# Ledger of designs, part 11: VH-VL binders against Uncharacterized protein C1F7.10

Target 1, 238 residues: Uncharacterized protein C1F7.10, of Schizosaccharomyces pombe (q09921)
Amino acid sequence: MIRILVINPNSTVQMTESVKSVLDDCTPPNVQLEYLTCPPEGPKAIECVSDGVRSAAVLMKYFEDHPPQVDAFLVSCYSDHPLVTTLRETYRKPCTGIMQASILTALSLGRKVSVVTTTKRYEPLLTDGIHAMGISDSVFAGIASTGLAPLELDSKPRAEVDALLARTALRAVNEMGADVICLGCAGMTHMAHVLEKAVGPNIPIIDGTKAGVELLASLVRMNLFTSKQGVYQAVGSD

## First folded at step 5 (VH-VL)

Design S21 (from O4 with heavy chain W104F; framework fv_olinvacimab)
Fold by ESMFold2-Fast, scan of step 5:
Structure S21 (fold): chain C 238 residues (1-238), chain A 124 residues (1-124), chain B 107 residues (1-107)
Amino acid sequence: as target 1 above (238 residues)
Amino acid sequence: QMQLVQSGAEVKKPGASVKLSCKASGYTFTSYYMHWVRQAPGQRLEWMGEINPSGGSTNYNEKFKSRVTITVDKSASTAYMELSSLRSEDTAVYYCARGGYDFFSAYLTPLDYWGQGTLVTVSS
Amino acid sequence: NFMLTQPPSVSVSPGKTARITCRGDNIGSKSVHWYQQRPGQAPVLVMYYDSDRPSGIPERFSGSNSGNTATLTISGVEAGDEADYYCQVWDSSSDHVFGTGTKVTVL
């Protein structure tokens, strides 16, 4: 039995519940998922780099006081979160984030990837995070958003939101040149179905939460580990 | 239709406590934070605290932390704010307001819906 | 602790443009929301995430946020815009912070 800890790095429990609802029906064979919400001392949202740093500090303190008994870690935030590299430095066990997992999976299936999301405000952070992975614009088509603000999503009929998401995915393929699409969020399985129906059977749609779980399970089954020779060798052990 | 309906006006003596209610309808109560904000006559809006109805976790403004308690009744979709050891300076209109979380950007949303307000008068 | 400062009052003639500033240290890195409050009424959200308008708020309301200053701009001011206006942000150390408020008077 492979045990994977799915970590919500903010202290908003609804995000953990959303991610759990996505994964409940698609857990790989011989895998057990455990869920952790950042303790209440941590930030409720991760809106800037300093929020991410505070989040990572709270969670690492929590792990010092409550040593995790799992085989791998998934950071369930679609961003370049410092917890990923901090966990790699601290533990031998595999660790990834859902953004990183989705992009790596996409590039094994297509030549040019785009990320589809709902709000324009998040685009610069996602772009910077993907570039920080060493991904060039020759294989990254950019972030495609509906342009909707969050309160518009709440007020618009579901059919209208679905139509805008479908249009955004088609723009990523037809105008931006993407041949594979990543979902730019955690916990939204419904979005994958809308995009799949819109773009048809020739364009893979990658859910980073599912991709992250599958990647980590595979790394554990292969007896692979975070390198302890070089950058990630410090801090200690499990 | 989204609504937040607050309890009626209260008159209290110094040293007493007051418990106000805010009943939500038209949305999933446990999907949003509930905030309490007060405004003394002619003064600015002042955030008092919040509760996450999913799990019941609370955060309070340092100024009020020793005297304020926020709770929920999930079955009734109602939030409560109790303020103890009342002083004349606590005379104010008290508002409840809904604040959310955007699952796509992981940002906190603004206080988008407000109750009508409850006047609390503290006098001897 | 994080603090937001607004001018106490702004006077503007009908049809002209009112600009309400909200000053805070590095406020441009935060998401600013704006509320309108008429006497005896609850606050109403009129602008959020710096420059997004809620449904029902007219296009003459706009917002910006950069450096140390966020601004709510009301073009073609009408008598009905006379109200108190408050900016607001979330800060990880200070939680939710409201500005000092600005009374907009339409002469």
Scores: ipSAE 0.484, ipTM 0.805, lowest interface PAE 3.3, mean pLDDT 89

Design S24 (from O4 with heavy chain F103M; framework fv_olinvacimab)
Fold by ESMFold2-Fast, scan of step 5:
Structure S24 (fold): chain C 238 residues (1-238), chain A 124 residues (1-124), chain B 107 residues (1-107)
Amino acid sequence: as target 1 above (238 residues)
Amino acid sequence: QMQLVQSGAEVKKPGASVKLSCKASGYTFTSYYMHWVRQAPGQRLEWMGEINPSGGSTNYNEKFKSRVTITVDKSASTAYMELSSLRSEDTAVYYCARGGYDMWSAYLTPLDYWGQGTLVTVSS
Amino acid sequence: NFMLTQPPSVSVSPGKTARITCRGDNIGSKSVHWYQQRPGQAPVLVMYYDSDRPSGIPERFSGSNSGNTATLTISGVEAGDEADYYCQVWDSSSDHVFGTGTKVTVL
């Protein structure tokens, strides 16, 4: 049995519940998932770099007081979160974030990846995060969004939002040159069905939450670990 | 149609407590935070605190933390705010307002729907 | 503790442009929301996430946020825009913070 800790790095329980609902319906064989919401002294949202740093500090203090009894860590935030790097320095066990997991999975299946999301606000944030992974625009087609603001998405009928998402996915393929698409979110896999129907059977749609769990399970099964030589060699007592 | 309906005006003496209600309709009550914001006559808006109806977790402005308690009744889709040890400077209009969490950006959403407000007068 | 300061008043002629500033230390790293409050009424959201408009808010309302200053801009001002305007942010240390408010007078 492989034990993976799925970490919500903000203190908003709704995010943890959304991720749990996705994974509870599709838990991989021989994997046991545990869920952690950042303690209440941590930030409710991660809106800037300093929020991410504060989140990581609270969670690392939590792990000092409650040593984790798991085989791997998944940071369930679709962004470049400093907790991932901090966990890699501290523990020998594998660790990834869902954005990194989805992009790596996509690049194993296609030549040029795009991320489809609902709001234009995500475009520069996700672009920065993907570039931070060392991924160039030669294999990254860019972020495709509906162009709508979050409250517009909430006020529109679901059928209209689904139609906009379908058109956004088609734009990623037909205009931006993507041959594989990642969902740009955590805990909202129902959007995968909309995108799959829109682009047809020849374009893989990657859910980063599922990809992250599968990647970590595979790394554990191969007896692989975070390198303790070089950048992640910090003094560890894993 | 989303709507927040607040309880009626209150007149209290110093040292008393007041408990205000805010009844939500037209959306899933447990999917959004409920906030309480006050405004003293001629003064600015002042955030008092919030509750997450899913789980009941609360967060309060440090200024009010010792005197304010926010609760919910999920079956009635109603949020409550109780303010104790009332002082004359607590005379204000008290609003409830809905806030959310955007799953896509992982950002907090603005206070997008507001109740009509409840006037609390502390006098004598 | 985080603080947002606005000018107490702005006067503008009908049809002209009103600009309401909200100043805060490194506010450009935060998401700024704006509320309109007419006398005797509850606040109404008119701008959020710096520059996004809620459904029903006219296109003449726009927003920006950079460095230490966020701005709500109302072009083609109408008499009905006369109101108090408040900026607001969430800060991880100070939670939800409202600005000092700006009274917009249309004359």
Scores: ipSAE 0.466, ipTM 0.793, lowest interface PAE 3.4, mean pLDDT 89

Design S25 (framework fv_olinvacimab)
Fold by ESMFold2-Fast, scan of step 5:
Structure S25 (fold): chain C 238 residues (1-238), chain A 123 residues (1-123), chain B 107 residues (1-107)
Amino acid sequence: as target 1 above (238 residues)
Amino acid sequence: QMQLVQSGAEVKKPGASVKLSCKASGYTFTSYYMHWVRQAPGQRLEWMGEINPSGGSTNYNEKFKSRVTITVDKSASTAYMELSSLRSEDTAVYYCARGGYFWSAYLTPLDYWGQGTLVTVSS
Amino acid sequence: NFMLTQPPSVSVSPGKTARITCRGDNIGSKSVHWYQQRPGQAPVLVMYYDSDRPSGIPERFSGSNSGNTATLTISGVEAGDEADYYCQVWDSSSDHVFGTGTKVTVL
């Protein structure tokens, strides 16, 4: 049995439950998912770099006090979250974030990927994160935002949210030239069907939480690990 | 205070080239795309092209692509637009305008405009 | 190539509502921006992403975009609103496309 820890790096329990409801229905064979919400002293949402830094600090302290007994880590926040790199420095076990997992999956399925996300603030942050992966604008169409805050996706009337998501996804395809779309917020994981209906059957919609679980399960089955030779080498490791 | 200040009016003969400047101030020059838009007397606005000042990458309207070159001088926070092989139809007011932040410039509006430069092409 | 068509002129009385249309194939799937140009002046952004107002633009300006028609609506029209108005979109085949322009006269 492969054990994967799905980490919500914000302190909002409802966000963890949203991800869990989707993943529990599609867990791969011989995989057991465990879920962790950032302790309450961490930020309620990750909307800027400082939120990510504070989040990572709280979670690393938590892991020092509660050593994880899992085979791999998934950071369930659509950002270039510092927790991903700190987990890679600390553990030999595989670790990825849902942004990285979804982009890598998308580029195996389409030529021009776009990310549909919730706020315009995320556009420069996600663009920087994707560029940091070595992804060029020749295959990256850009970020399309709905103008909503992440928590508003669960609190606004469904019809209003669906209309905004449909409009945003259509802009990504019709305006940006995307032929594959990634969901740019963990809070959108239960809304993939709305984008699928809007853009039609020829555009794959990538849920980074599902992609991340599948990628990590595969890496563990292949007995692969985070390299301990270069940048992710732990102090005192031999 | 954000400002785009353009060079003065030009008079050219058919077949000549013209190079216009647009000096930006009040914001980080390299963070925003710069666009060039023209308007012939009594006619509509017509987009000519854009440049990302950070990397120097350009994108041009197919209509002008063979004749237009957009460049930047980062140290002077100035964008340039050179139009070659001038025709009488090129008589127009040429505007620079600030575009989007980062990669999404192609979908973002033009939020600040220069005062315009009149180019007259006469034989 | 992609084209945006606007009526050449719209006349409106002070205090009434002016509606400026911008017609394009499936324009409702695009992001529409609107510019105001007074005689002898540079254009000014007055509406973007269909219905968002820039800072400093009064609430009497609103926008909509559906199907084949986008609309800029100016309620409680004032003499100072007299200007040319241009819609603008991005299209993958035509890049940035401006409308044909509408001259709004306040009489």
Scores: ipSAE 0.005, ipTM 0.426, lowest interface PAE 16.1, mean pLDDT 86

Design S26 (framework fv_olinvacimab)
Fold by ESMFold2-Fast, scan of step 5:
Structure S26 (fold): chain C 238 residues (1-238), chain A 123 residues (1-123), chain B 107 residues (1-107)
Amino acid sequence: as target 1 above (238 residues)
Amino acid sequence: QMQLVQSGAEVKKPGASVKLSCKASGYTFTSYYMHWVRQAPGQRLEWMGEINPSGGSTNYNEKFKSRVTITVDKSASTAYMELSSLRSEDTAVYYCARGGYDFWAYLTPLDYWGQGTLVTVSS
Amino acid sequence: NFMLTQPPSVSVSPGKTARITCRGDNIGSKSVHWYQQRPGQAPVLVMYYDSDRPSGIPERFSGSNSGNTATLTISGVEAGDEADYYCQVWDSSSDHVFGTGTKVTVL
C-alpha cells in the first residue's frame, strides 16, 4: 500500500475537505490517502509570500514533533509553495504540488499548455504561480477564462455558461496555441466533461488533484526519490 | 430562483440559547459555503462563522468560538446556527449568506443573503 | 486584529459623484467586496474583487483598490443610491472583516 500525505498548507479545515471530496471516489489501486491541515498557528490562507513562509515553518515544526509515516507528499496549493522545496530538502520521498503536477503531466503529453478556469479573478494568481515554477511562456500559453466573475457565472443559465466554457477551451486551443489543457478548478467534473466535448478527442485535459496523486504513486512504484545531491541536500534528511 | 429563507424572530432571556435556521433553494446546497453574519442595532456587520455543507467542516470567528455551533441538514438544504449563553449584547439581526465553492472560497464575496432574523435578549 | 475604516457619512447631490473609501493596512494586496444595505433590508453585493460589478448593478458603480485605500465610486448619483455601504475583505488573522460602514445621503 502506497501512502500519500495530502497537505493543505493553510489552517482552514474546509479546504482539506474540498480536496478530499475530489479524491474519495478516484483513489488509485494500492494507494492510501492521508490528509493534513496546517496547525492553527499557521495562516488561514496563502495570499502572499510571507504567508507561504509562515505556513511552511509551522508545518515543518509539526513534522519534527510528528514524523510522517508516508511514502510521498502532495501539497494542495495552486501556487509554488515553499513547503514543496522544504520537504524536498528534508526527505528523500517524492513531493509535488497540485498545480506543478498538473503542468508537468501536461507537458509530458503536449508541447504548449493552457489552464482553463471558470472565473477571470484567479488568472493573476495562477499565472504568477506557474511562472514561479520556472515555466516559460514558450511552453505556457496562459490562463484562459470565461471572462465572468464568480457571481456572473452563478447567475447565468447553465447552458450559457457551458457555451462560454466551450468557447474558452476552443480559444485556448485555436488562438493561444495550447495542445493540452489543465483544469484551473478542483472538483469540477462537469467542467471537465464540457471541455472534453468542446475540444474533441485529440486534446488531453488534466485534473491536477488526480494527476498529483497518480504522479506520486508512480514515482513511489518506480522507487524514485528526491535527489540528495545539489540543492535538495540537507543535513539529517530522512 | 436562488433563495435563502430564515426562521422567525426570537426573544430570549440572558443565559438561554437560540437556534436559527436558513433554508436554501434554487442551487446545489452542498456546493457552496454557508456563512452567518450578525448586525447589532446601528452597528457594523460582524462575521460569525462558516460551514462547508458537503463535509460539515466549520470555521468560527474567535470571538464566538466557545458559544456558536453551525450545522447542516443536507436532505432539507438547511443550515443552522446555535448561539449559547446569550447576553444582552447578542441582540442583533442574524443573517445567513452564501459563499464560495472552490479552493479560493475564502476570498469569494457573500452573494446571496437571507432576509435576517431578529434575536432580542432581554430580561 | 485587522481593521477596515470607512467615513461615517458621505453627502452628495443628485447627479454628482459619491466616493466611499475603505482604509486598511496594505488593503491593495487584498480582494475587496462592497455591500449596499437599505434600512430594514439585507445587504446586497454591489461590487466584488475590487472592481467587478454584479449583474444588475448599474455601470455608474465602479471600484478601485491600491495601497492602503479601496474606493467605491458612484457617478450620476440617484435618490435610490441612498443607503449604508460596507466594504469587506478576508484576512488570515481575522477571517472575514467588514468595514465600519458609510451612510450615503442624497440631498
Scores: ipSAE 0.012, ipTM 0.587, lowest interface PAE 8.5, mean pLDDT 86

Design S27 (framework fv_olinvacimab)
Fold by ESMFold2-Fast, scan of step 5:
Structure S27 (fold): chain C 238 residues (1-238), chain A 123 residues (1-123), chain B 107 residues (1-107)
Amino acid sequence: as target 1 above (238 residues)
Amino acid sequence: QMQLVQSGAEVKKPGASVKLSCKASGYTFTSYYMHWVRQAPGQRLEWMGEINPSGGSTNYNEKFKSRVTITVDKSASTAYMELSSLRSEDTAVYYCARGYDFWSAYLTPLDYWGQGTLVTVSS
Amino acid sequence: NFMLTQPPSVSVSPGKTARITCRGDNIGSKSVHWYQQRPGQAPVLVMYYDSDRPSGIPERFSGSNSGNTATLTISGVEAGDEADYYCQVWDSSSDHVFGTGTKVTVL
């Protein structure tokens, strides 16, 4: 049995329950998922760099006080969260975030990946995070958003939002050159069918939470580990 | 045009059960949580529970969880709330309401409300 | 059990500003939503995520949330604003919690 700790880096318990509801229904064989919500002294949402830093600090203190007994770590936040690199520095066990997992999965299946999301506000944030992975624009088609504002999402019927998502996915494929698409938000799993229907059967749609679990299970099954040479070697951790 | 249309008023005796319906139209029923909220005469709004229509998963207010059951009929775009072992204190207007934010269901405001169903519990 | 306390009533003259408070322990760390309920009608969402206005709600409605108090502010009050107002948050121990309600009377 491979044990994976799915970490919600914000302190909101219901976010963890939302991720759990999706993953529990599709947990791979021989895998046991455990869930952790950031303790309440951490931020309720990760909206900026400082939230990520505070989140990581609280969680690392928690792990010092409660050593985790798992085989791998999944950070359930679609961003370049500092907890991922901090866990790699601290533990030998594999660790990834859902953004990294979805992009790596996409690039094993397609030549040029795009991320589809609903709001323009996420375009520069996700672009920066993907570039931070060393992913070049030669294989990254960019972020495709519907451009909807939060107030517009409230005023528009979901069928209209679904139509905008479908149109955005088509733009990613037909205009931006994507041949594989990642869902740009945790919990977007139920919208995969809207994108699949729009772009047809030849374009894979990647869910980062599912991809992350599968990737980590495979790394553990291969007896692979986080390198302890160079940047991921913590000082005093021999 | 988005609408939530609820079933008509009910009069029940103590100890009976009542099952209310809420028919959704004008949006994709399975893309939003459905909540039930009640309001006794002159009292505050009181959240009873929620359902994810896609998977059928439910969450209930501790006060009601032994007596309340929320279900959906996806083909009819209809949510149901059944409350058992009725008491006079259950006399209230019962509302269904849509959760705006599917991604952050726990933080969601309730953006569209049904017209309400009056349930009167009396002998 | 987590509780949100509102003043029972607020009286305001037309054209003036009404302020409706919602008190809860460390409410400033939570996301607050506000509902307007006119007599015999269903509630209507008028403010969400502390300070965001739903489409169709006039800009004279604004919100704030810090420390132990969230506030819904209605400037240039009109007769049609007379209603009961409820705040609402999510809490890990209590799920969705509504405030005690405030009746706004426009005199």
Scores: ipSAE 0.000, ipTM 0.440, lowest interface PAE 14.5, mean pLDDT 85

Design S28 (framework fv_olinvacimab)
Fold by ESMFold2-Fast, scan of step 5:
Structure S28 (fold): chain C 238 residues (1-238), chain A 123 residues (1-123), chain B 107 residues (1-107)
Amino acid sequence: as target 1 above (238 residues)
Amino acid sequence: QMQLVQSGAEVKKPGASVKLSCKASGYTFTSYYMHWVRQAPGQRLEWMGEINPSGGSTNYNEKFKSRVTITVDKSASTAYMELSSLRSEDTAVYYCARGGYDWSAYLTPLDYWGQGTLVTVSS
Amino acid sequence: NFMLTQPPSVSVSPGKTARITCRGDNIGSKSVHWYQQRPGQAPVLVMYYDSDRPSGIPERFSGSNSGNTATLTISGVEAGDEADYYCQVWDSSSDHVFGTGTKVTVL
């Protein structure tokens, strides 16, 4: 049995429940998922670099006091969160984030990936995170959003929101040149069906939470581990 | 048309508990967070807590955390807020208000508000 | 705890411009929402995500947010704009935080 710890790096329990609801319906065979919400001392959301740093510090202190008994770590935050690199530095076990996992999965299936999201405000944040992975615009088509603010999305009938998401996915394919699409946040798994219907059977749609679990299970089955040579070697271990 | 309808005014003695209701209609109840906000006479708005009706998970303002409990009845599309160990300073109008959903729900404004419930705590 | 400070009151003549400030540390990195409350009534959302207007809110209402100050601007002020105004943000240490409130008087 492969044990994967799914970490919500903010201290908001509702976010953990959202991720759990997605993964409980699609857990791979011979995998056991464990869920962790950042302790209350940590930030309730990750809005800036300092929030990410504070989050990582609280979680690493928690792991010192409660050593994790798992085979791999999934950081459930669709951005460049410092906890991913901190866990890689500290543990030999595989670790990834849902953004990184979805992009790597997409580029195994298509030539040019786009991320589809619901709100315009996340376009620059997601772009920065993807560029931080070393992904160039030669294989990254950009972020496609409905262009609406979150309140507009929340107040509109679901059918209207679905129509906007369908149009956004079509824009990513037809205008931006994407041949594979990633869902732009952990909570969007229910939207995959909408995008699939819109773009047709030739464009893969990637859910980062599912991709992250599957990637980590595969790395564990292959007996792979985080390199302890170079940058992921703990400070002072030399 | 979306509506949030709250229960009627309450008069309580110090040390008692009060449980207020907020019935939602005109939208999918489980798709949006529900918040509770209070306002003492002549004072500012003060956030008390929130609930995700889908999973039942809650988050409370640290000031009220030991005394407040927020729950939902999905079949009735109703949210509840119970405040225990009442003090005279808990005299206020209590509002329910609709928040957002998904991973960005914490950033979303409170777009629809109930009419408010006056709770008077006499000492 | 994170705090949002507003001036207690703003007086403005009809047809002129009222500016209501909301001060908080690095508030320009946050999403600011604004609520209007008339006596005995529930708050009404009048501005969200710094500068977006809900349906039904006149174009006279605009918003900005930069550095340590967010501002709700009401141009061509009318008697009906007289109310208390509250800014609101989410903060990782304090959750949902409302400002101290500003009473706008149209005289």
Scores: ipSAE 0.000, ipTM 0.488, lowest interface PAE 11.6, mean pLDDT 86

